# Designs tried in a protein design chat: VH-VL binders against Large ribosomal subunit protein uL10m (mRpL10). Part 22

Target 1, 224 residues: Large ribosomal subunit protein uL10m (mRpL10), of Drosophila melanogaster (Fruit fly) (q9vpl3)
Amino acid sequence: RGKINIQRPKAPHYERARVVAVTQPKYPELPKAKSCFKTRAERTQQQQENPYNEIIAREVRNWLDHSRLVAFFHLSSITADDIFRVRVQLHKQNLHLKSYGSKIIEQAVKNTRYEAIVPLFHSNHCIVFSPDPEKTAALLRIVRRVPQMVLLGGIVEETMLSRNQLVAYAQMPGLHAVQAQLVQTLSQAPGHLIQQLQAHQNSFVQVLDVHAKNQMNEETPKST
Below, E stands for the ipSAE of ESMFold2; O stands for the ipSAE of OpenDDE; V2 stands for 0.75 times the mean of E and O plus 0.25 times the DockQ between their complexes.

## First folded at step 12 (VH-VL; framework fv_imvotamab_arm2)

Design u3 (from u1 with heavy chain M50L; at its last look DockQ between E and O 0.58; V2 from the best seeds 0.68)
Fold by ESMFold2, look of step 12:
Structure u3 (fold): chain C 224 residues (1-224), chain A 120 residues (1-120), chain B 112 residues (1-112)
Amino acid sequence: as target 1 above (224 residues)
Amino acid sequence: EVQLVQSGAEVKKPGESLKISCKGSGYSFTRYWIGWVRQMPGKGLEWMGLIWPGDSDTEYSPSFQGQVTISADKSITTAYLQWSSLKASDTAMYYCARGYDIWTGYFDSWGQGTLVTVSS
Amino acid sequence: DIVMTQTPLSSPVTLGQPASISCRSSQSLVYSDGNTYLSWLQQRPGQPPRLLIYEVSNLDSGVPDRFSGSGAGTDFTLKISRVEAEDVGVYYCMQATQFPYTFGGGTKVEIK
């Protein structure tokens, strides 16, 4: 996933170093050569920008598809120093803060189940991605200290969650704790096990890890 | 039910070390903040800091930064408040409290308090 | 740091009469999500603090209806409609909108 970013680490600088620029004579040419350069550079730049937008959109789609935790934020006024500090804090927790143009986001989620998120990007925004849903607690602790990042909601294990639902998810027992409780219940006598499961039916409704697949199937927006 | 049980009262001399404890039960200890609050004799409440026991993430009040250590041992569901060198001004009641959730900062459950007396 | 100022310092009240406690913050307690992270605590004599009210006006579980909270921005009020003997103690407001969390100085409610 980082491989694409490594291959293009100089994206802001890349427009100055494109192949067309290096193939032209080093020494400035007469007005006629200058006219040809502008025309050739203009065509190459337009062609390159179209594929560049698609490359970035695929990067966003890859982040969405490979992250088990995604959080969406509205950004209010924040200094470059402050956002950099937040990015560093998040990175230490395997939480990756990204910001993309709204057109790129629209292109990235086109014809996917995530098209419903597009309205979130009509204003200044950012997204946090992570492969590890157990980092939801760390995410919430970090961003609670940053009022300029207004949490809109997120996606955990392919389920769209509100802020309150993200907090509830972070408070739930971990998957291993849920599995240990299930094993403990199953190790009891067969009749006692059935009684315990029936008595705890309401508790199982509150376990997101167990019910996540059922809710993802029901809550996932239908794509056209 | 959620309970926070603190260690017993302490009488110490200036310069001695001390570690007081707060044992949580009845909830998932690693998934809630534990905060520490000081109350000096006849005075109000002062927030000292809090810890996330799951990974020991801590936040200190600037007034207490470097003066105490907040820690936790999640294997025995216990949070600690520790001084390396007590001062007479550390004489106070110390409470631990559990955060309601990760976000809001409301303390919905409190320990009984630990009285620390530091005198010559 | 957000300074929390409570008034009065002491509120002697006749049994069955109302009590009103004011809390003022040095800056708005409205967080960027629109929520106001202000709570009220009760500390009875010789007891630990107890949560009464969270998010300005919501009663915690088991808190009698005679308690109510109100306010917005920087000005908040805790009211006891009919003071009972068990309501004697010190009441604190607390903000958790930002670190460090801070308390008001406390208001002692006592029977006169």
Scores: ipSAE 0.771, ipTM 0.903, lowest interface PAE 0.9, mean pLDDT 79
Fold by OpenDDE, look of step 12:
Structure u3 (fold): chain C 224 residues (1-224), chain A 120 residues (1-120), chain B 112 residues (1-112)
Amino acid sequence: as target 1 above (224 residues)
Amino acid sequence: EVQLVQSGAEVKKPGESLKISCKGSGYSFTRYWIGWVRQMPGKGLEWMGLIWPGDSDTEYSPSFQGQVTISADKSITTAYLQWSSLKASDTAMYYCARGYDIWTGYFDSWGQGTLVTVSS
Amino acid sequence: DIVMTQTPLSSPVTLGQPASISCRSSQSLVYSDGNTYLSWLQQRPGQPPRLLIYEVSNLDSGVPDRFSGSGAGTDFTLKISRVEAEDVGVYYCMQATQFPYTFGGGTKVEIK
């Protein structure tokens, strides 16, 4: 009786092998244990609209809707202390410095008239809000002293402006001054027109007078 | 045309106070920087400081901080440079100049200068 | 403070010949917005300074095209293509990139 090699059991007889093969319990494929570890992609997709993000997004929208001056800045290597200092300076001028994440901004402006600002928020940014567009000059003067704040552009009176346009806007005469100047210019225009019209008439009269005088001189018979 | 007109030459003694003026015209006075520049006799130009007449925001050179006061009266479109106590070393030509824009403090328009002579 | 160094101190020039003035800064004059706030000023004898060039290479209004500015970073040059009699005076570079603003020591241009 050949030593049963426990290490290499002889293959069972064909018939037995068939029975064993058929009687092998087919264990249901263990449900691929959904790894409790949601892949980063699944976690990012299931980012349930954090109710908090919605609240912040609403806040951003509110600021945008109620601000007549909005300026966008890139922040370059600025410390929290520096930001605080600038915030205080801006606050004294009723300028409100806010910082929001890019995702929040995207959510806030999605399907709104402000959607065009999204490309400005690729890195560290801050926004300054003001209800007063006349504070543009003050804002620009303050941030000029803060090299870490780089002006990207802004919105003034619902118009998107470039950096250069904001500077130009800040140095424009006030609306009232411009209006006053316009009124003054317009008030002078009729006088100039009248003068020009009168000048032609006066010239014509002068020519006629000269002609009349010449005719009179020709009609005066030299009384011999 | 943009014009800056400065007050006339001053002759003072050491210890006296002095206030010189720069009147701007031909532009929106409250929307441009006014700078002051000192030029000592036979020497170069020295930046003293800036003022924004719209709200009197001022920036001083450290060398002149506390030595002079820069101010402005927007109602009469005039900027001022003043000393509380003059020194002989304050003898110089003083220029006011308009800043080109908010960002750049380079000066596109200059006053005629005010000569200040401080002698005992 | 940014130190501005001009060379030469004096530049005697023959009428009709070119002149060149150098200005070096102790620090880069490029601001965070990418602009370089360097300007050139002319001061004729007995007159106030006059702006010639701003932001390195831009001619101010009314300045003749014989004036040109160039440079980058810390090295800047003012060139006069053909010196005229009216060009006699002292020329200054100025930086406005950082407070305090500072001037170069000046270069005196004279006619030989």
Scores: ipSAE 0.668, ipTM 0.844, lowest interface PAE 0.9, mean pLDDT 88
ESMFold2 (binder alone), look of step 12: mean pLDDT 92; pTM 0.941

Design u4 (from u1 with heavy chain Y100H; at its last look DockQ between E and O 0.27; V2 from the best seeds 0.66)
Fold by OpenDDE, look of step 19:
Structure u4 (fold): chain C 224 residues (1-224), chain A 120 residues (1-120), chain B 112 residues (1-112)
Amino acid sequence: as target 1 above (224 residues)
Amino acid sequence: EVQLVQSGAEVKKPGESLKISCKGSGYSFTRYWIGWVRQMPGKGLEWMGMIWPGDSDTEYSPSFQGQVTISADKSITTAYLQWSSLKASDTAMYYCARGHDIWTGYFDSWGQGTLVTVSS
Amino acid sequence: DIVMTQTPLSSPVTLGQPASISCRSSQSLVYSDGNTYLSWLQQRPGQPPRLLIYEVSNLDSGVPDRFSGSGAGTDFTLKISRVEAEDVGVYYCMQATQFPYTFGGGTKVEIK
């Protein structure tokens, strides 16, 4: 019994070949990924009409609407491992690191108060979301240790802040602390204010006295 | 006015524990870094580490990692530097300093220093 | 770690003459945000260090304008236009671009 050459099976009998030929599922040739030949315009249009992008855009919007702290970062040559490490650190602080495509961001913020953020998304970027604006300092400290994350700006309490403004915000005393300071300052001020007010009055009185003395001296007739 | 006041000079023996303090005033203590800098006698400045008193986030120099502990008590606006076991080589002046902002590491305000002498 | 190298170690200067101190870093001190976190400190005899200059060229508050800082990348210079008696001390550069922060070895400015 001849060794069945598994590599070159003998052609089946004509009848079997006919049956096999007829029963062979004609798999539609997977359209050669026309995607490679799609014009940039077609690709852009398809991306815009992608229901999936809409869903993601809604997600982004939801994050923006429910976050009191949003920070935007440029990513420069960061590895997946590094991103993961940072994500873990941020997560420990209830900070959520997300990355979205620029087009998705554009779609998400179109005709919203967040439209101004679009220019920040020119390259690889990520966004950090937090429901707690008090976590700004924690965020900044974490990302300062990650040189691959470049802070571009953020939104705190619905206000867009520059990088420098975010830094300043992170160092601002809490409202209560500021109030306490204000009260302290005000409590100390009466003495200084009174002194300043009195200083001007005293100066005025002195000038008047000098003037009066000068007038009196002019009226004293030189008794020849 | 921003002030950092450090604890007084310490004379200790090898093997003893020590905790020195730096009290901050005139600013929001929880919103600025406090750094520690060592200066051995006749030598230069060495950055040891720093702490964010607001949540005790701490960064150490590798040279001092595990050798000292930096801590802070925000309730009394005080930062600490501590040794579990002093060595003669720990003899130095220790300065605390305030970081200017959260990003920048330059120290804009300094304590008067604490001299630590470790001798047998 | 970034190594900061200062030159000279000692700078004897005549009163009223200019002084120049160099600080070189082992790597660029430009951070990813484009800022250079280099500072200069002055330590007078028996006193704690004092900040003079931050971010290469910015004078700290209360620092006389006779002090100036310059440089970029890895090379930085502190200049004193006219040295005064009060300027005697040790000067340090410090980088805060990367952890750990590191100081230069210091330059002693003395009056001849």
Scores: ipSAE 0.841, ipTM 0.930, lowest interface PAE 0.6, mean pLDDT 88
Fold by ESMFold2, look of step 12:
Structure u4 (fold): chain C 224 residues (1-224), chain A 120 residues (1-120), chain B 112 residues (1-112)
Amino acid sequence: as target 1 above (224 residues)
Amino acid sequence: EVQLVQSGAEVKKPGESLKISCKGSGYSFTRYWIGWVRQMPGKGLEWMGMIWPGDSDTEYSPSFQGQVTISADKSITTAYLQWSSLKASDTAMYYCARGHDIWTGYFDSWGQGTLVTVSS
Amino acid sequence: DIVMTQTPLSSPVTLGQPASISCRSSQSLVYSDGNTYLSWLQQRPGQPPRLLIYEVSNLDSGVPDRFSGSGAGTDFTLKISRVEAEDVGVYYCMQATQFPYTFGGGTKVEIK
């Protein structure tokens, strides 16, 4: 853990001053209920403020390294109260809701096979991390009740999975070992997993994105 | 083969309690939703709610919230629908049904139904 | 709550002729992921409901291909290309796009 790292997103006011002292000091209040649903402009502004970018990028690397379940979402308009309730529900299941700028994600995954996930973060987004892949079913049930969180794809045990593949994984019987074996048999060709998720998710996001003319069709580089 | 077998018909008086059952077999019981659907005599279908038996995560229709209790006992692969105090208007056929998956909300397997008659 | 309205209420049909059942929702059934969570059920006399079609147009396993589904947004149709005696019963549309899940009022198909 070395540097102060924000673990378990719902750890405010554990009287742990070292955790609070490192969190983005340019925000007026901490914790800020709007962190996951910031507007596109607010996310861009956060990326333009470069102090502590390496600290935040290391946080992303730490979550990716220690999470056996990662899920990526496009986030539509949602109230602060609603996203807070979702974060609490997820936290009860050891599921940790986070949001990071695309520049920071790019730094975190540079020179790794996950570099292809960066385009997923050009729109308003959030990520759910968990060390426990058996929580995939709980994740899917919680977010199905939250239409504002649009599932783009996920990573389970280092294998990229579509929404349908996540559903299949979550419905398999009990033991972690059995589920891990199934993930291997359900995965796409090993060398193409990130490519296949990206192709599915770019097409899927474009169909669902009510802002397509505002964003993608005007000046968007091809990411499909 | 997926099967849902419900408990037998019930004849009750208003004010009595009742717990009817739905036993699932041929699939992983804890990994699929079980829903309950009411059909009053000569009427259509009404979704009452559903349960995820793995952790008892439950969703109720607002029309039935507080009126019934949905539960499950995963050790005997059985879901339940329960009333604490029956009314004559509870006279109906009750079906359990298995969700196709976590996400879609399609019910791909149905029990045979339990007829509940409440005589006032 | 999304209200599902079916027409006609009753559809008497000559054996071997087509039947068409309409279902209209009070709101779009397109979920935020772009999918439309509409299904069709068949309830034969004295039987529990049976899934026929899921996600607007996909036939469930074992359902004859004389059944088809179509539609988008708020307007959906179930068609039977050639009604057989076993098709007698009540047909329901159901939406699962939004909680609570809701059914249409049903359409009774009968042989003349």
Scores: ipSAE 0.744, ipTM 0.891, lowest interface PAE 0.9, mean pLDDT 79
ESMFold2 (binder alone), look of step 12: mean pLDDT 93; pTM 0.953
OpenDDE, look of step 12: ipSAE 0.829; ipTM 0.923
ESMFold2, look of step 19: ipSAE 0.728; ipTM 0.879
ESMFold2 (binder alone), look of step 19: mean pLDDT 93; pTM 0.954

Design u5 (from u1 with heavy chain G105S; at its last look DockQ between E and O 0.49; V2 from the best seeds 0.63)
Fold by OpenDDE, look of step 12:
Formats: sequence, C-alpha cells, structure tokens
Structure u5 (fold): chain C 224 residues (1-224), chain A 120 residues (1-120), chain B 112 residues (1-112)
Amino acid sequence: as target 1 above (224 residues)
Amino acid sequence: EVQLVQSGAEVKKPGESLKISCKGSGYSFTRYWIGWVRQMPGKGLEWMGMIWPGDSDTEYSPSFQGQVTISADKSITTAYLQWSSLKASDTAMYYCARGYDIWTSYFDSWGQGTLVTVSS
Amino acid sequence: DIVMTQTPLSSPVTLGQPASISCRSSQSLVYSDGNTYLSWLQQRPGQPPRLLIYEVSNLDSGVPDRFSGSGAGTDFTLKISRVEAEDVGVYYCMQATQFPYTFGGGTKVEIK
C-alpha cells in the first residue's frame, strides 16, 4: 500500500480528473475592482471644467480686454496684511490688484492674444489692472515701496513691455508734450531751410558784388 | 539741456518762515523726481526728501518729516522747500536734484544750491 | 535706516597715482528686483554734487573712464585710475535701495 505522500498527491485517475475538471466552479473573474482611486490620469481627465473656473477665467479676460495698463508682479513672501495695504493704495489711484491661479490664467488666455503671458505665472503672482496708461508712474512709485512685489513686465496699450520699458514709458513725455515738441521742431525746419537758401543767395550776391566792384575798378581809366 | 535753477541766498532770523525754489527746464518736469539735499557747513550730504511733480507724491526722510514741506508747481516747473519756523540749526546749503529714474532716484542733475543763513 | 560708512575720510594722492574709496552699508543694498542702487557722487570745492556712477559700476554721461565702481552687497569701491587736478573734492556714496536714502560721510581727495 504505497505511502500516500501528502505533499505530492498522486494525480487522480484520468476519469476522476476529468470529472473534477468539469465540476470545477468557474468563478466569474472578479470584476477588476476599479480601484475607487481614480488614477491621477483619470482624475486629470475628468477635471470637469469647474464652471467656477470658467467664470473666473472670463473675468480675467474681461480685465485684460478693458485695461490699457496691465502689470505683472511676482510676490515674494508677502503677508495678507501687506497685500491689503498695497491694494488700498493702488485702489486710490484706480489701480486694481488681482490675484489668480496659474491654471485660471492659462485657461483665460488660451487661444487669445495674451497667451504669451502664461510663462510669467509660475509662482505666486499678482496682476494690476488700470484703464488709464497714465497711471503707470503712480503704479511704479507705489510698488517701489513694496519690496515683496517684483515687477516682471506689463502690457500698455496692447503692447507687451519689459520692466525697464515700463519704467521708460512712465517717464516719457505725454503725448501732447511730444506733439507740441514735434510741431515746434517742424515749425523750425522751414526757417532753417530758408536760412540755408538765403545763405547761398547772399553768398552769390556777395560774389557778384565783388565781381562788379572789380569790373568798375578796371574801367576807371587812369586819368593820366 | 537739463537745468535746475535755485533761488538766491537767504538770510533770515530764527522763527521766520522761508520758501526756496528750484526751477527745472530742458526736460519733462512732471516725469522726474525732484529731491532736496541739505549740506550743513563743512558737513556731508543729507537727503531730505523728494517729490514727483506730476501728482505731488512726496517722500520725506524721517529726520525732516514735519520739519519742512516739499511742494511743486508743475505749471511753472518749480519745486519748493519751505520752513514754517527757521532755526539756527537750519543754516546750510540746500540743493535740489533731479532723479534720473522713477524707480530709483539717481540724482543726475543738480541745482547750484541755495545758501540759507539763520542768525539772530 | 541704512548707514553708509566711507573710508578713508581723507585721501591725499599724488597726481597721476590711483585712488580708492570704500563704502560700506549696514545692510545689503540689493533690492528685490536684483538691482543694487548704489551711486557715487563728486563734489568739487564750491560746486554742487555731480553724479559719477550709478548702480555700482555704470558711469554717468560725461564722466571720464578713469573712474570706476565695483562691489556687491554691502561693500563698494570707487577707483580713480589716475588722479587729475580736477578730481580734487569730496566723494560720496549714496544708497537708494531703501527709504530714506542715505549718503556716506564723504571722502576728501586732495593732492599731495
């Protein structure tokens, strides 16, 4: 009677093996438990455009479209209180300080003329809006007193400007002053031309006079 | 050419009021800072404050805050420094200077100075 | 307030020789934008101050190239490569990084 090796049971007789094989309960493949944890990819795909984000994005677009001055700032370790203080100061000058998330900005400017500003929003940032480009100087003066606000650049009259260009813009003479200067310069131009033309004429007349005098001197017969 | 022309020397008594002037020319007066600097006899330079004539935004040194008033009349491109009541210690040369940059006031152009003498 | 300390107080120099003036600030003059708002001014006897150098090393218009500025953070130097007679006067450093703006005590350059 062969020692039943409990560790290696002898394969059942062929017929028994067939019956066992046929009677083996086929357990339905456990539905791959969709891990309740949506993979980061699935979560990112189902980022249902939060209707709220769309509203905010629309607001940002509206500000951009109606502002003649837009300035972008990096915020470095600024407190809420400091921000509030600056906001109040800016508001007195009809400058509007806003802060938006980078994703909202991306959504807001996607497929728009403002898409180029997206790279400016990698960290904590704020935007200042104004309908008046003449407030650039005021903005820069106020922000100069706030070391935590670092000017990155801006948009003035639909033109993107660097920090240095914004400073230069703020110190430019007003349009009327420049126009006045231009008019003055243009008004002087004819005078200069006339002077130059007259100078040639005068020189010519002088040469003629000298020639005439020389001829007169030659015609004076030496009365011997 | 950028020029700052200051008013003439002043001789005053203690307690009198004084207003000295600095007239700018050759540039857009409303688009640059005007700073005031005190120099006491034989001493160094002291920043008193500055004004943006375009909107009269002013900055003062704490040491001069309340002691002087800086103002500007953009219509005549003139900045002012005034005392309500002079002290003997106010005897000094006073310079006005133009700030080169809105962000940073490098004083690139200076007035000739106004000597103020306060004596009893 | 930022205290600006200049050394030496007096610098007697022989004509044609170099001069060096030091300016130290009580704190860093680097602003948050990365710029250093230090300037050097010259005041000749009986004249108003004149800007020589701005932002540590930039020569103002009309300033001779014998003047040079260097430094970083809290330590700054003005150098005159060859002193000329017209260079006699008092030199000041100025910081505009923080309000109030402050000047150094001045260095008197004289000809030996």
Scores: ipSAE 0.672, ipTM 0.846, lowest interface PAE 0.8, mean pLDDT 88
Fold by ESMFold2, look of step 12:
Structure u5 (fold): chain C 224 residues (1-224), chain A 120 residues (1-120), chain B 112 residues (1-112)
Amino acid sequence: as target 1 above (224 residues)
Amino acid sequence: EVQLVQSGAEVKKPGESLKISCKGSGYSFTRYWIGWVRQMPGKGLEWMGMIWPGDSDTEYSPSFQGQVTISADKSITTAYLQWSSLKASDTAMYYCARGYDIWTSYFDSWGQGTLVTVSS
Amino acid sequence: DIVMTQTPLSSPVTLGQPASISCRSSQSLVYSDGNTYLSWLQQRPGQPPRLLIYEVSNLDSGVPDRFSGSGAGTDFTLKISRVEAEDVGVYYCMQATQFPYTFGGGTKVEIK
């Protein structure tokens, strides 16, 4: 008969499964609303499991809180050497590749606006975090060379973006480019400076107007 | 409108160095790939490599690795293709082209080409 | 490297008649995201290349709708529904699914 014959016969299994279910230990039921007589050992096991998971969940929350760029990937079969090389390459760009269990992700985002990301973590996955949203372009270029990392989407500046939106974001001028343009504008006439800053703070504009007036007195050519 | 304007034709001798240019305008230069494509006389197109001008991230075709240098100067929105020592076999038309976006890299805009002739 | 093979090498066509150009890759052009990064280029005599079709079947802006692309996996086709005099030139397929990017050898379309 052999192993294959034992594995194959399933026709009367419904009747044997019924008998087996009666004689075997029952699967655990869901906890009831009140449970007053748990053993000390059961509470200790629950506490140990929960504190470890909670520590890791807090790590994930900390990454989410300190990262202005977060990207989510499905991870296909990849060697440990290859994923290590990708992690090193990403780290050089201040991009941090992490993996967490789906249960830990659920705990980390519970009661936050990020609960919508939980379904992304039911399969093999990884996450990339960075404090610098201008590294989105570097992330996309690196990952494009790694077909095993399938980009699902991300979070940039607290906004959830699809893959296509993340690519579009990466095509925009960076914050440093915007800041450089602001500095370039500040070196121009004071009236232009006031116009640029009116959207944010009138008090700041008044301080800069005083500064620009002082510079104008020093820089205006009168003698020639 | 997107434009790529390449430097003029070059006539060189074997062993000389050369740097040809591709000036981009009408778009955010640092946010698109610029690729280089060779077309030898009477032949098809060959991808040489490409550069991300924002940080000079560069990818070379294995056939051209170590044969040329691809670079960019983002302050003047210009990409470059350089040879340290030209060979007669480098005689060809050279095109620069812009990638469609960071992910796709279809070449949607092309320069007019730079003819490089290397002969004694 | 992915080898791109085009047929025919030359396609003499009567004005107003259709033309069909085939491109075959040595391996699948489907990337892990499910997209196929195949494009078609036109090079008119004495001109730089011009993008016609991206991602198998999408027309680039300003390309006449008499051009169409189709195919999947390793086999791709560019069709011109009715050839006009301005369509004379060499057509190339190109893959950008993996580095290095590679071109087909070209197909010359000419009026007979």
Scores: ipSAE 0.695, ipTM 0.863, lowest interface PAE 1.2, mean pLDDT 79
ESMFold2 (binder alone), look of step 12: mean pLDDT 92; pTM 0.948

